# Designs tried in a protein design chat: VH-VL binders against Integrator complex subunit 8-like protein. Part 6

Target 1, 198 residues: Integrator complex subunit 8-like protein, of Dictyostelium discoideum (Social amoeba) (q54vk3)
Amino acid sequence: MNKIFGVKIDSQQKKRQQSNKNLTVFNNGRYLIYIGDIHFDRKFHREALRYYLLGCGLETAFYSDPVKTSVTNSKYLTFLSRRIFDCFYFLRAPMQAIVVSQFFGNLNQTCLVSFKIIQEEYYQLDTNYFQYIWELPLLEILLTTFTKQKDLKKIYLINQIISNPIINENNHPDIRKNFIKNTKHNFWKAISSNYLLQ

## First folded at step 13 (VH-VL; from k4 with heavy chain W103Y)

Design q1
Fold by ESMFold2, fold request of step 18:
Structure q1 (fold): chain C 198 residues (1-198), chain A 120 residues (1-120), chain B 107 residues (1-107)
Amino acid sequence: as target 1 above (198 residues)
Amino acid sequence: QVQLQESGPGLVRPSQTLSLTCTVSGYSISSRYYWSWVRQPPGRGLEWIGYIYYRGSTYYNPSLKSRVTMLRDTSKNQFSLRLSSVTAADTAVYYCAREYDYYSDAFDIWGQGSLVTVSS
Amino acid sequence: DIQMTQSPSSLSASVGDRVTITCRASQSISDYLNWYQQKPGKAPKLLIYAASDLQSGVPSRFSGSGSGTDFTFTISSLQPEDIATYYCQQSWSTPYTFGQGTKVEIK
C-alpha cells in the first residue's frame, strides 16, 4: 500500500499537489466518502467500498502516519462501519462483514447482526479473517456454531484464538488493548490491500 | 440517559477499609465497557484507581494494587470499591466513571462523586 | 507510568480572551489524549477526546490539537462559565494518568 502512495501514485501526487494549489477540495477525504455514498445508493458496492477506504485513509492520515492517528482512524471506521459492513455483505464477503461489525460501537448490535450471518453462512466463512475477531462474545458465538456443526477445523482455529493469553481478559490490560489496536490496523491494511488495490 | 451514582460512608477511621458502591442506571454493567473508580484529594489532581470489566475481570493502579478490591453485583447493576488500611492520604472525592472503549478509551460518563474523609 | 505535564498550572484571563493550555506526555500516546473540564464542586466533564474531537454538546469555542507527546487545548473566546480546572488525560496505556490540572480564572 505504501508503494501505491510512493511509486506510481507519486506521479499522481504531483498532479494532486498542483491541483491542490488550484482546488483545495479535490483531496478532501470527506468528498471521497460522499462519492462512496453516491455509489452505495446506486448499489455499486465494490466502488462504494473503494471510495470509503480511500476517503477514510485521507481523513485519518492512516497511510502516512497510522500510529499518530490511531483513535481518529478507529472513530472514522466506526462512523463508516455500517456502510462498509453492507458493502461486504452484498459483495458476498460475510466474514469481512462480521469483522467490520466489531466497529459498530455497540456490542449488542454487533452480536445480533453477526449471529444472523453466522447462522446463514457458517459453511463459507473465510478462516483467513478469523484472526481479526477480538470481541470475546463474538468468538463464543462462532465457537458454539462450529461446535454444533461439528466443523473440527474451524473449532480448532477459534480455540487457538480464545486460548491465546494475549486476548485473555485476566492478563495485563495493555497486552489485550495493544492487540486490539494492532488488529484493527492490520485488518484495515488487509481490506485495503484486497479491495482498494484491485 | 446512562447515570452513575456513588454511595457509601463519608467518614472512615485510619487502618479501616473504605467501601463505596456505584449504582448504574440506563445501561447494564455486564453489557460492555470498563467501569472505573477515580479519586481526587481535596485541592489536588485526579488519580485512576482501577476498573472492573464488563466480563468481570479487574485491573488496579499498581500504586494502590495491594489495598484495592473491586467487585460487582450484576443483579443490582452495581460495582464497588474496597480500599483497605486507609490513612489520611486516602481522603478524597471518589468518582465512578465509565470508560468508552470502542475507540477513545475516554471517561465519558462520571458520577457526581462522594467525599470520603479518613480521620480519627 | 506515563507522566502528563500541563502548562501553565494556573492562569487569569478576561472574558473574550483566547486561552491556551499545553499538555506533554513522557512518551508517545498517539492521539489517545482527552481533555476534561471540572467546575468547582462538580465532577469532571469530558470535553475533547482523540486530542481534537469534541464530545457531543460541547461548544465549538473549545478545541484541541496534537499527537504523540505534545498537545494543545484552546478556548477561543473565554466565557464566564468556563471558570474551571482543566485536565488532560492519556488513555494509551494503564495506569491511565492525568495532568496536574490548569486552573482558569477570570480577572
Scores: ipSAE 0.752, ipTM 0.864, lowest interface PAE 1.3, mean pLDDT 87
Fold by ESMFold2, look of step 20:
Structure q1 (fold): chain C 198 residues (1-198), chain A 120 residues (1-120), chain B 107 residues (1-107)
Amino acid sequence: as target 1 above (198 residues)
Amino acid sequence: QVQLQESGPGLVRPSQTLSLTCTVSGYSISSRYYWSWVRQPPGRGLEWIGYIYYRGSTYYNPSLKSRVTMLRDTSKNQFSLRLSSVTAADTAVYYCAREYDYYSDAFDIWGQGSLVTVSS
Amino acid sequence: DIQMTQSPSSLSASVGDRVTITCRASQSISDYLNWYQQKPGKAPKLLIYAASDLQSGVPSRFSGSGSGTDFTFTISSLQPEDIATYYCQQSWSTPYTFGQGTKVEIK
């Protein structure tokens, strides 16, 4: 298993991965994810990413059901997020990797890996993906870094997200949780459009 | 592994304030998750009371919110429940529980429970 | 508030029997439905989350299905250690609410 930035697949995720592979022959989306794993193990990150995104698209009816994307994609992505993160990193898409790190299921690991990328890559982070950051500690890391670098445009963009009452921790939890679900859906829709359909 | 343990008095007089503490080991309550209280009156079902979020904000079940306060002490890795103006109807086993909020929002870890009896 | 209704309230079955418990929500909750087992004097234990996903360490004889408003919990082959009360719980919206429980006994 590839180790990048101190993040690695734990034993529980390995067991889930094996279970999903055992079911691949009976599900076209799962079969495509299995093919993605083959390409990933051979270091073909672009092809791996395309198969992962296509497989996830089939499992969510190509993002036509935001509830399925919020829940079903998270189930399939519990394991895949680290591999998709690596794909984006090796394809020189660090902001997309930072967004994907939010799916790791471990906020400390999300912040650790993303902090390293942010410190090394802050000047080339794609602002079109800032809208897909929902973890407040990660927004704080971004804001602190851009403030230190005096990057006024990026400071403004992050502040627009932080100041949004919908993600405010003091707001009604159902509103915040629904916003996160929709943001996850919109992210997968966007990267599928960007990496499959053009 | 993560463990939750309730502590507090087992007997409270009517009109007084019930106060319980949940001590968390193996995980910092300020690192992630929602940290909840759930109660179960004897022979009855479960009722969610509310949570304190890892960042410190709270939300309470509307049926109880006028009487509920939750606080935390991050230096002791504890969060607490205060329920004011108790009556016999507040007699229950009180559980603390963790909500796993990456998906499903299920209560994946529970304390052992603490029975609190309200009587004179 | 979302009302959760379990059926039956109690059942009795033999070791090896297939046991089925249903849970109905008063409005759609997607797959935000969790199942807990509670033995006498113990805290609830999460068995199934997201309607159908087994919690780690839970035996495979436990399963769940459903989406929307109608959900089913199944024990494929009842064992003596499965004597407990089972609760469904919705996590779609606050306040989170539980079903009334189903007490499972062995004949």
Scores: ipSAE 0.660, ipTM 0.814, lowest interface PAE 1.6, mean pLDDT 85
Fold by OpenDDE, look of step 19:
Structure q1 (fold): chain C 198 residues (1-198), chain A 120 residues (1-120), chain B 107 residues (1-107)
Amino acid sequence: as target 1 above (198 residues)
Amino acid sequence: QVQLQESGPGLVRPSQTLSLTCTVSGYSISSRYYWSWVRQPPGRGLEWIGYIYYRGSTYYNPSLKSRVTMLRDTSKNQFSLRLSSVTAADTAVYYCAREYDYYSDAFDIWGQGSLVTVSS
Amino acid sequence: DIQMTQSPSSLSASVGDRVTITCRASQSISDYLNWYQQKPGKAPKLLIYAASDLQSGVPSRFSGSGSGTDFTFTISSLQPEDIATYYCQQSWSTPYTFGQGTKVEIK
């Protein structure tokens, strides 16, 4: 049984992958998602999160091309984002949840759920994850909330992000897109490091 | 359901400006997405013209940049394409489309297309 | 600009046949590749996004694979209603570019 980050992967799945060259990393990802789902249904959110992240990690790790640093905008990741969001929510990691909400593929939903979380879990927002916010509307929500709360430190941090020319919508689209791709990748790396190595 | 519909003159004289409008229904153009124009000359492939972002920023295909202007009218939930100094080479079916950045920047919804013929 | 090269330019196959179209990018585009179906006189329709994800409402006989520079579009069992021109499109960088198209006909 191959262990990835201490998690046992079913050897049967690996054998199937070896036999069918066409079984993309996606199949392994699905398997991990399945395991994650089992844990999730059992309300083992930490364990679920680990398997979900492993699924995400496999999808990105197998990219061998020069742009392997990009996180796919696949439906796979979109689906996982909701479960991962829930995991973070239940684990009381609200800022991580907010970051993940950006992967929902629906900005309105992202803003709605994030707004709620921000209001409910204001004091537990880990500022280390501010750097992984790229959606301007979400940044505006954060800024508004922090302004209302007169939290100068958080206001400053958000303003620094908003003021970044890279995030500016008037910037060259490729620069912005690349920034977002890199930010996504860095976020998943950070989360993987924090939750898979523990 | 989100729908896009192109409108504008089907005939434009050489050296004049082609003007088209895309009317969006079922979704506010101020909410999200890149709103794009794509054209297709008769019997040929597809060419991306440019986009206008929901916040108003634009980016045009470098091949057309000097002649293209895209605008939005949020009050009418419309975005428009202007192409100046047209020639016969600009004869094409023009499509407006929604570009969804969460789906690998795919054009997930298209208008029906509007044929614009450049002729004297 | 990123050039997209499709092959073949046209093909004819029988109902029930497996059809494969390839698209090659002049540089790596990761998985930022989309496939469209265009029927005569109609606008393109998104079938596959992100190289392999099936658009909602699209039949499962359609599939996509690949990453980097080489991509494949597949119809597992060609149906009469699948007569169309298919296009790949890269969305990795602007300007977005399309393949030249593949015309699919039924024998």
Scores: ipSAE 0.507, ipTM 0.802, lowest interface PAE 1.5, mean pLDDT 86
Fold by OpenDDE, last read:
Structure q1 (fold): chain C 198 residues (1-198), chain A 120 residues (1-120), chain B 107 residues (1-107)
Amino acid sequence: as target 1 above (198 residues)
Amino acid sequence: QVQLQESGPGLVRPSQTLSLTCTVSGYSISSRYYWSWVRQPPGRGLEWIGYIYYRGSTYYNPSLKSRVTMLRDTSKNQFSLRLSSVTAADTAVYYCAREYDYYSDAFDIWGQGSLVTVSS
Amino acid sequence: DIQMTQSPSSLSASVGDRVTITCRASQSISDYLNWYQQKPGKAPKLLIYAASDLQSGVPSRFSGSGSGTDFTFTISSLQPEDIATYYCQQSWSTPYTFGQGTKVEIK
């Protein structure tokens, strides 16, 4: 249960997360993630985030593969995304948290937690991260909220994203898929640059 | 638990239209994912036919595009396949499946399959 | 269309043997490769997704590896219940395409 957002994570998902703990410890990336967990439990969220990002980057060969063949569909990312989400939340980076919530592997959960964040912290959402939203329902939530708040600038930005032909459902699905893949990759690069190198 | 089940006639005459319906239980087809049809001729491999997205857009295999129509009925939580101008080559077990876009667009849930025989 | 070539088309092995199946894509598909098990008279069952991730509930003796164009599916210790046809499938681009299948039998 993410105590912060009152979202009951299905107990079956918890059991699935426990079974994946037996993933072979010998990857340097996993070790870094473990260190991240230690920091997280100590409420050192910035340090935890750094280790999670570094660990994730190594596991996915994100930094070593020039052909952008980063693994973005791994269950491992689904699990880590929740911790990373919490880190961003506690670091008062709500828009980054919203973007990461797209990796939860459950759209309903993504929308629920994001909705809450958006409703509570709409005024401090970093617009630089709007470009990394690919889930249409999430864009709709953002648009609705900004419309209600009469924030014309943010409305404009979100509308530009929604109106992007690449996201159009009538387009060839490969175009959308490629867009999502690139967006995921670019997001991880951006957060790595911002939180690991600075 | 999410379950898919195919239903429709098991016999279709040549030049007629094959019609199948997939009933989904335990999950709303309007909530998420791609809903796909895959067929398998007897003793042969698998062929992807097309999908209907949870928002209603469709995409078909180019090899079948001219003959395929996929629809959804959200009120019944069903999606359907129509294949026109069938021939003996369209005899196959037809599967409906959920395409899970979080995990490399894998077909993670399948129906039991429905055999459709094209015969005069 | 992306062509998927599996090898071998069939194999026979003993219980406890290591079984390896390969799949080659005609172009790079990154990690958008899935492996399915199909038993006679049954629908395909997802075993591996994203080239190497094990589907929930699938025994650990099943594994996948590879990226780009060359992929490998492995059964570390073949069991009697593993008699089936196995298929690779690319989901990199539409139309989605399957390998021709590998029939696995026990000696």
Scores: ipSAE 0.576, ipTM 0.842, lowest interface PAE 1.3, mean pLDDT 88

Design q1
Fold by ESMFold2, last read:
Order: sequence, then C-alpha cells, then structure tokens
Structure q1 (fold): chain C 198 residues (1-198), chain A 120 residues (1-120), chain B 107 residues (1-107)
Amino acid sequence: as target 1 above (198 residues)
Amino acid sequence: QVQLQESGPGLVRPSQTLSLTCTVSGYSISSRYYWSWVRQPPGRGLEWIGYIYYRGSTYYNPSLKSRVTMLRDTSKNQFSLRLSSVTAADTAVYYCAREYDYYSDAFDIWGQGSLVTVSS
Amino acid sequence: DIQMTQSPSSLSASVGDRVTITCRASQSISDYLNWYQQKPGKAPKLLIYAASDLQSGVPSRFSGSGSGTDFTFTISSLQPEDIATYYCQQSWSTPYTFGQGTKVEIK
C-alpha cells in the first residue's frame, strides 16, 4: 500500500502487526492468517484474502459470538486491515477497499487513500457497500465527489446515511459507538460470505 | 509527538467556578479523537469528567453534568473545562487526556496534571 | 454505571517476583478494559488496552488477560521502577470508570 498511495504505516500499527505474527501458531485460525501472510508476501492477493477471512471466521464462529468477534477485531482484524485493503485494491474491489481503510487506525491515511480511489472510480463504486461507511469525513468526501459529478442517486444514498440520527455526533456516544461496532461486524460477515463461498 | 498541558489557577474559593485549559501540541484537536478531562482527588482514584469531540460535540459524566461546561479554541489548539459552584469535594488533580477511539477507547496520552484546591 | 473492583488494594513484593492484580466489572465489558500505571506525583500512563494489547514502548514483562467481567494484570518479573499504583478502567460505556487502584511496593 505504501508503494501505490505514498502512505506510511503507523509505528503502533506496525508493532501490532509484528505481535500477531509472533502468535500465529497459537490456534488453527491464527495459523490460517499466517498462511495468508505467506501468500500476500508472494503477491497472491486472492489466496491471501481467502486465508485471512477463513482464519478470522474460525476465530469468531463466523461472527456468531459477539465477544469472540470483538476480541478478533481488536487483536488482529485491525492488524490485517492494510493487507486486506491491498488485496481488495488489486482484486479490483474498490468500494470494499474504501470500507476496509476505516480500520487503519489513522483517519488522515484513510481519507488520503480513499480520496484517490474515489476520484478514480466514483462512477463504478458499489452502492451496496455504502452502508458500511461510518467515518463522517469519508462520507463527506463521497458526498462532495458525487455532487461535483451530479450523480443524484448516490448523493441521495449518502445523504440518507449522514442524516441518520444514530450516527449523529450530538447523540449519546454509546449509541454511535455501538452502531460502529455492529457495522464492523456486519461488514466482515458480508465479505466473508461473499469471498469464501466464491 | 503529541503533548497535552493543563494550565489555570491552583486555588479556587468555594461556590466559584473552576476553569482549566488544556493546550495540545503536535496534533490538531479538530482532526480526530475525543478530548477528555479526568480528575483525581488527593489520595483517591480517578474520575472521568467528560469530553469534547473533534467535531465539537460534548458529553459529560451525568454525576457532574449540571455543573460542567467544556469549550475549545481551535485557533489556539486548546480545550477547556469549567466546573461551577465548587466545594472542597472538587479539590483534585485535573488531567486532560486523549481518548484513542479506533479500537480501545483508552486514554493513550495524558497531560501532567494540575492540582486545584478549593478552600476559603 | 459500571463498577470496577480491583484486588488487592496494595501489595509488597521483591524484585523479580511475579505480581498479579485482578479487576472485576459489575457487568460484561467485552475486552474494553485498560490498565494504567501511575507513579507518585505523575500522570497515569497507559500500559495495556483492549484487555491484553501492550501499548507501544511498554516493557514485555507487563501483560493482561481476560474478557467479560474478570481481568488480570501481570508483571512477570517486578523491577524497582515498577513501584506505582495500577488502575483498571472500562471503556465499554459512558461514564468511563476506573478501579480504586492497587499500590505496588518493593520490600
């Protein structure tokens, strides 16, 4: 990802990535993530993606256990986000890559990388994945771009998300934070279903 | 490197308003995160007071909500705490802190703290 | 509000000893449990977030475990510079709350 978008990996995120590699042998799901890393290092992005999704799926009982899902998100889904982003980018799934960029732990980098993709691919972005955007600045970039391009359908869809009281910053913080957690869960469940069963 | 520094009067009379400012360097308070105040009475534990969000909204601990106001001055990269109608029970070290909200909601950066004594 | 209860309130151990502190939440908080070190006269310092993840720059002798309501913080080999009060804190729901603290001293 740094080669294409000029984005530096956060030192804290890099250290988390190394910690996960040290624990790869811990269980069967982690072993599959390690195999994913081997394929990724060889530029086999489709295989890497499948192993990452399968490994995380096994750790969470395919997202049926809320506690295991939360632990998996904090322990290694956020660690893997940059590699999974690259997998989606090279597999020509730009909207999925934009959603995954929200896991980077650096909103400036999320917006930088996603802005470039949005400017190049706005006309073909899969609207079924719009529901998985929770970062307000990213929604604003999408809205501005679709407004400049006069894409009235996409403008309407993004406005429905932005105007939703659940995501409103002035609402109770637990409501918005719970929505984000659920949205993360639903996204990983959806892409696991789509890409493991292909 | 991000640093937080509290400033304000160390002595406040009962019934008056306690006012503190946190100056942030190395990061814009309008770019991301929740910007919080936490206090610690001498010899006691920590109490979260509330936050101001990078987009400007606020939320306060219900136990203090009626007396708390938080504001920011983005041009100076500062956020402030006002606590009205103080009593001796409000004597504490006051910290500003950043809440890292990506996956932990932990307070990852703290100021050094400012002792505020409420006494006659 | 979620009550956080630490045990013990204080302890005294020798250099090199394994030190264990426990924290119990009054309801499930998933892995939204953080550990802080506070040395006398200093601000708290984040050591562990998300129950078990080590903050950058924190020595590997510090570790955490648990989920739900029961959490454990461990110093595998106590060092002289580890004299401090340690706090757990839940970040699951507002208002965020802290344990009452555990004071760790060296004999």
Scores: ipSAE 0.654, ipTM 0.826, lowest interface PAE 1.8, mean pLDDT 87
Fold by OpenDDE, fold request of step 18:
Parts: sequence; C-alpha cells; structure tokens
Structure q1 (fold): chain C 198 residues (1-198), chain A 120 residues (1-120), chain B 107 residues (1-107)
Amino acid sequence: as target 1 above (198 residues)
Amino acid sequence: QVQLQESGPGLVRPSQTLSLTCTVSGYSISSRYYWSWVRQPPGRGLEWIGYIYYRGSTYYNPSLKSRVTMLRDTSKNQFSLRLSSVTAADTAVYYCAREYDYYSDAFDIWGQGSLVTVSS
Amino acid sequence: DIQMTQSPSSLSASVGDRVTITCRASQSISDYLNWYQQKPGKAPKLLIYAASDLQSGVPSRFSGSGSGTDFTFTISSLQPEDIATYYCQQSWSTPYTFGQGTKVEIK
C-alpha cells in the first residue's frame, strides 16, 4: 500500500510541476493579451479588460518591481489602450475610457472620442479619475461641459486641476514631464487595482 | 520629411562663446516636441546638453547649466545653442535632435552634427 | 544623475551571429530606455525606443527587452552593415544619460 501512495504523490507532484510549468509558459503578457482579444471579440468586455491589464502588467514588470516600472509610452500600449478604451466604454466607465484615451498617441483622436463621450455621458463621469487627466484640451472640454450643465462641484474640481502649476504647459517642462510620468503610472495602478481585484 | 541641420563656426577660442544653430525643415518647431542638443567629444560617448520645448521653455543639463543658453526663432524655424567660457573640454561634435515625448522621449531625428574645436 | 552601465565595451562576432548588449541603470527607469546605432562619422540613429519598440524602418533583426534597471539589446543575425557603436540612453529623468557605448566589429 505504501508504494502506491509514493507513485500517486509523485504523479500529483509531477502534475503540479507540469501545471506550474504550463502556468509559467502561459504567464507571458502577450499570451494574456491574446486571450483578452478572444474575450473582446466575444463581447466579454470585463474579462477582456482583465486580461489586457494583466498582460500589460506582465510585459512591463508592473507587478514585480516595487519601483515605477509601468510601461506608459510603448506603441504596443497605444494599440492596447484602444481596446481598453472600448472595454471601459462598454462597461459604462466613461471617465476611465477618457483617461485611457490619452494613451492613443494622438491628441486629436483623444479629444474627438473624449468629446463625444463627455457630451453623451457627462452625468456619470467618475470624478475620482479626474486626477489622471494631464492633457489640457481634455480638461477644457470637461470644464466647458460642466459649465454648461452648471455643475459647480465638477467645475471646481476641474479648475483645481487646471490651475495646478505642475500640469501647466507654461511651467517648467521637466516638472510637467515628471508629473505626467507619475500620473500615468498611478493611473495604471489604480485601474489594475480596481478591475483586477473585483 | 523632417530634417535637422547644425550650422556655426567650427573653431572657437578658449573663454569665448560657442554658438550653433539648428535649422529644422519639414516641421514647425512651434508645433510640438522637445528640441535637444547632444554633444560627443572625439572618441568619447554622448552627453545631453539640454532641450527647448516647442513652447519655448528650456531645461539644461545641470553640469552645463551655468554656461548654456538655448533659444528658438520660430520665424526661421531654428533653435540655437550658446555655450559660454569654452575650454578644450568642450571640443566635440554637436548634434541637434528632436525629442519625441510619445516615444519615451527618444531622439528620433538627428542632425548630421557639427564639429566644434576649441583651440587658441 | 542616473548612471547607465553598458556591457560589453566592445565585441567582435561573425556575420550571422547573435549579438547581445546589456545596459543597467543605477535606478529604475521603467521602460524609458532607447537604443541608438552610430556608424563612424555619422550621427546616432534611433533603433529601439521604450525598451522594446522597433523604430520605423529599422530591420527586424534588431530587438530590445527589459524594464526597470536591466535591459538587453539584440541583433539576431549580425550583418556587415551593422558595424557600429551602439548606445543605450535613459529618458526617465533629466539629465538624460547614455551608456558608454559598445563597439561592434566583424571578425
């Protein structure tokens, strides 16, 4: 009876090792992004978003390095940001979509899509994500819309952001750069935490 | 196609001011990007000098800050480098380059470079 | 300032060989690392940006990887036209700094 237990434990250990090896082989960011695409095509946007965030995190060592190691300026991220944008849009998270649109690598496109969203969804924009806007044109669009809607609270919040010398393009350009880098990193952390842990 | 070209004197005397101009063609320097200067002493590595933002603000390498001035002339689509109180250590090929903020602030376009020799 | 340590300083390889250059940053620079090729008497040319993205028009035999502090540049199959000095450069914080360079020669 003891010999059969040894072989069974060995087979379970081998299966665990094989499963761990298989998990390690599949634990690359590209594969996860691919899975995200599959979910996206099937209109499973929540699942797609999770895989995109996980994939992005692995590719950038975002979760392994305690220091700011998020990839925020890759062409790959530009592509991925479009998918993530769509996910947020379909998940009725318009403010998150607006923020991620800043990663499109094209400010005009960012403004166009954000303008549309802001005009249509101004009443459900999560103010917690206002802090992750670094593009001034987006802030202006938001301000204009909220002014039109006479939403004093949101006007105040946006004005606080706009008035921050750090984000001002007339400020020391290096300070602004650093601020943007940090803001990008913080945004990715925030969305990863909010959507991977839920 | 966007092109950068350095111009200026190839010889400067010690204690004088090195002056170079970068002429940009195919793109307006007032539209976008950071416009940088990088130098390379003969047989040595590369040193970043500083940049001028498309809006006109500047930032310089702290090691050279006291001696460096960068300006832009939007009417001529040029930006310039002045380095004061030069010594033999400032002998280098000077490059102007476009710094692209969407591409990890990489220098994606370079001038051909201009050799400046500091000699008495 | 962020120090960039590039290795090796020089290498000689045969045509068709795989060439690997490493760059280490004194602190984490995320993916703000760029690789340049400089041929004799020419200006540096951007090959890789954001640690791993290939610049437009650059041959696919060139690649980059890494994040944080450790980065790798690879030529999958060395060609005669690849004789040059290669530099890594961090753009995470100013002042921007370069590695000391790697001179690549063909045997």
Scores: ipSAE 0.569, ipTM 0.841, lowest interface PAE 1.4, mean pLDDT 88
Fold by ESMFold2, look of step 14:
Structure q1 (fold): chain C 198 residues (1-198), chain A 120 residues (1-120), chain B 107 residues (1-107)
Amino acid sequence: as target 1 above (198 residues)
Amino acid sequence: QVQLQESGPGLVRPSQTLSLTCTVSGYSISSRYYWSWVRQPPGRGLEWIGYIYYRGSTYYNPSLKSRVTMLRDTSKNQFSLRLSSVTAADTAVYYCAREYDYYSDAFDIWGQGSLVTVSS
Amino acid sequence: DIQMTQSPSSLSASVGDRVTITCRASQSISDYLNWYQQKPGKAPKLLIYAASDLQSGVPSRFSGSGSGTDFTFTISSLQPEDIATYYCQQSWSTPYTFGQGTKVEIK
């Protein structure tokens, strides 16, 4: 049904080309997300990712407004997470895909999909993104895998995250929950910087 | 499909311990989420009591902390509330509720409630 | 603890009227505000989460807005089945706290 609306909206998008200067920032953000979906359906994953990130960036004032960032996470990024995951997977960015899987809203599915990627790509996972894993079962999958492969550097990095008192489940819930919120925001800010500027 | 049901005695004498059990169907309490108790005195507002987390840790409302214990039995898919040293002020409808913690920590699923009366 | 203040405490309106309930937090809670409907003898039912997001299966006549400390709940066209008590609740900081409730009746 999206494909049918995409065809009709494509005609409407050309009509809107001249009026874009008069659109609000919020309206422009939604339009860019829609363009991202068009590129995604055509399998242009890098272009789709850039439009998704730009659209969500506009909705959040590029992550400078904490309230708009929280709204964008709940309203757009949850629903886009599966498509953004696919974009990273096909762009050969498996660690970024693993981080995005945490946004699926289903921990069993997060672990299932990410376990498969971890077994396929463990030797190439980008350690710069380890800091963005907040789901403890996922950290245990990573630790178990690197332990079996005797990858001492990656074992050390994962243990540093697991041993952090802030993420400990027995810590005060407000501290842990705020850390997770900030980690989500910092991830999208980092990804937007990396994929919109280069 | 996910359902929560409270069970336990409807009458408790002062100074005794109130005990309630929430039975969860359609979802394992050890798979995800925070599993909470909330109470409502008759004709009054709602008070959050605390939670047990899917990994087993607990946190209790500081106003009740000294009297509250929560436990779970994952084999029966149940979590329980114990409130010690009750008085008439603890008379309320007790609800169990699930906290959906991905994007907002709202209580998205509630049990039907169990009235507990504290009287001699 | 974060205090949640609802107003009004009760209201009466005619079928088809627009109904507005406000909720104020004693400190900023971002968009971590949820709205519940409770009918007599029933458990609360989540209508709106994250200040403005409609829960699945909830009619579109219900809406929410606001952020920070000031929040608004609206029924665009009151229906007879909307007679209930409505609660706001903050989920920003533990202990989670509820407003005192707003009883909505048909006049």
Scores: ipSAE 0.646, ipTM 0.823, lowest interface PAE 1.9, mean pLDDT 86
Fold by OpenDDE, last read:
Structure q1 (fold): chain C 198 residues (1-198), chain A 120 residues (1-120), chain B 107 residues (1-107)
Amino acid sequence: as target 1 above (198 residues)
Amino acid sequence: QVQLQESGPGLVRPSQTLSLTCTVSGYSISSRYYWSWVRQPPGRGLEWIGYIYYRGSTYYNPSLKSRVTMLRDTSKNQFSLRLSSVTAADTAVYYCAREYDYYSDAFDIWGQGSLVTVSS
Amino acid sequence: DIQMTQSPSSLSASVGDRVTITCRASQSISDYLNWYQQKPGKAPKLLIYAASDLQSGVPSRFSGSGSGTDFTFTISSLQPEDIATYYCQQSWSTPYTFGQGTKVEIK
């Protein structure tokens, strides 16, 4: 059982992920993800990440959509997000990992792993990725941590995000939905650009 | 296991208000997701009525907006549908469903449905 | 409102046949397309979400593909228990809309 920061990953989920990967070797996206797994197991996290991003993009047609409106909602991404999370973590990109954790499909797990990372790695969190946080509990954790650290700059930045009416859960739900959709899309676009082009 | 179950009168007179309640078990409606109502007239397709967000905000199908009210009772873990000024056209099986916002906002869990007939 | 055009409205096939249903959105909906199976007298059941992801517990003979405006639902080998009406549904924007349904029967 792969324990990430004390969170038990359900073995059944892993089996399902593996089964889905094995069935369509002929899908280029799945093949790339498989290659990613090989790299991951060999602790080549940078290479693994690249293949995961490429594979995910092809699998979901994220990169081929001319309208650039494609946002992946794949359950497969939920599983893959765990691997991507680990890649970012091992690559010393904790803020990217925190953002990806939002795709775990379980907010409690997201908060738990993120909380630990934030507490341990708050000093190296890339603020450029704060904009891709849509889960309010994560913002609250960040705010609390940086308040404690008396980091006025990061406090200000987080407060700007939290105070945005668009992200407010009490706002019109469709406005928030659209915001989240766009944020997800923008995040994956940014990550793809930053890590595939290097 | 999360389960949804519709309850309410099966017969409503024209011009009256249709009222249904969805009882959710196995999950708190105040925790997450969008809780939706979908109806299906006999022999016809599916029509989305609206949803109530776990925070309590609502959004209704514009075609029904003027007549629809959705509420939630967190203490009972229920959400309800009221449809006013009903006509024969409102005769349908009414479903409550969970809209799962992690996966393309799909309706992953449905109630069994409740037939509501509008008749004089 | 986004219109979902589903085709065909009905089909009859033999056991073991490949069945294909198409759904077209009036505008791009990315991968916010879901497929449901509804058996007579029952509630719809989610089969495919996010255009191509198989819902847990759903047989592998069911699949979905597509993105943007054009989507395809496939039963690789039709089984007797697959007699149902199938619906596509977009969740890209409210109001959510369904295709008109495809009634699948066995010859």
Scores: ipSAE 0.604, ipTM 0.846, lowest interface PAE 1.3, mean pLDDT 88

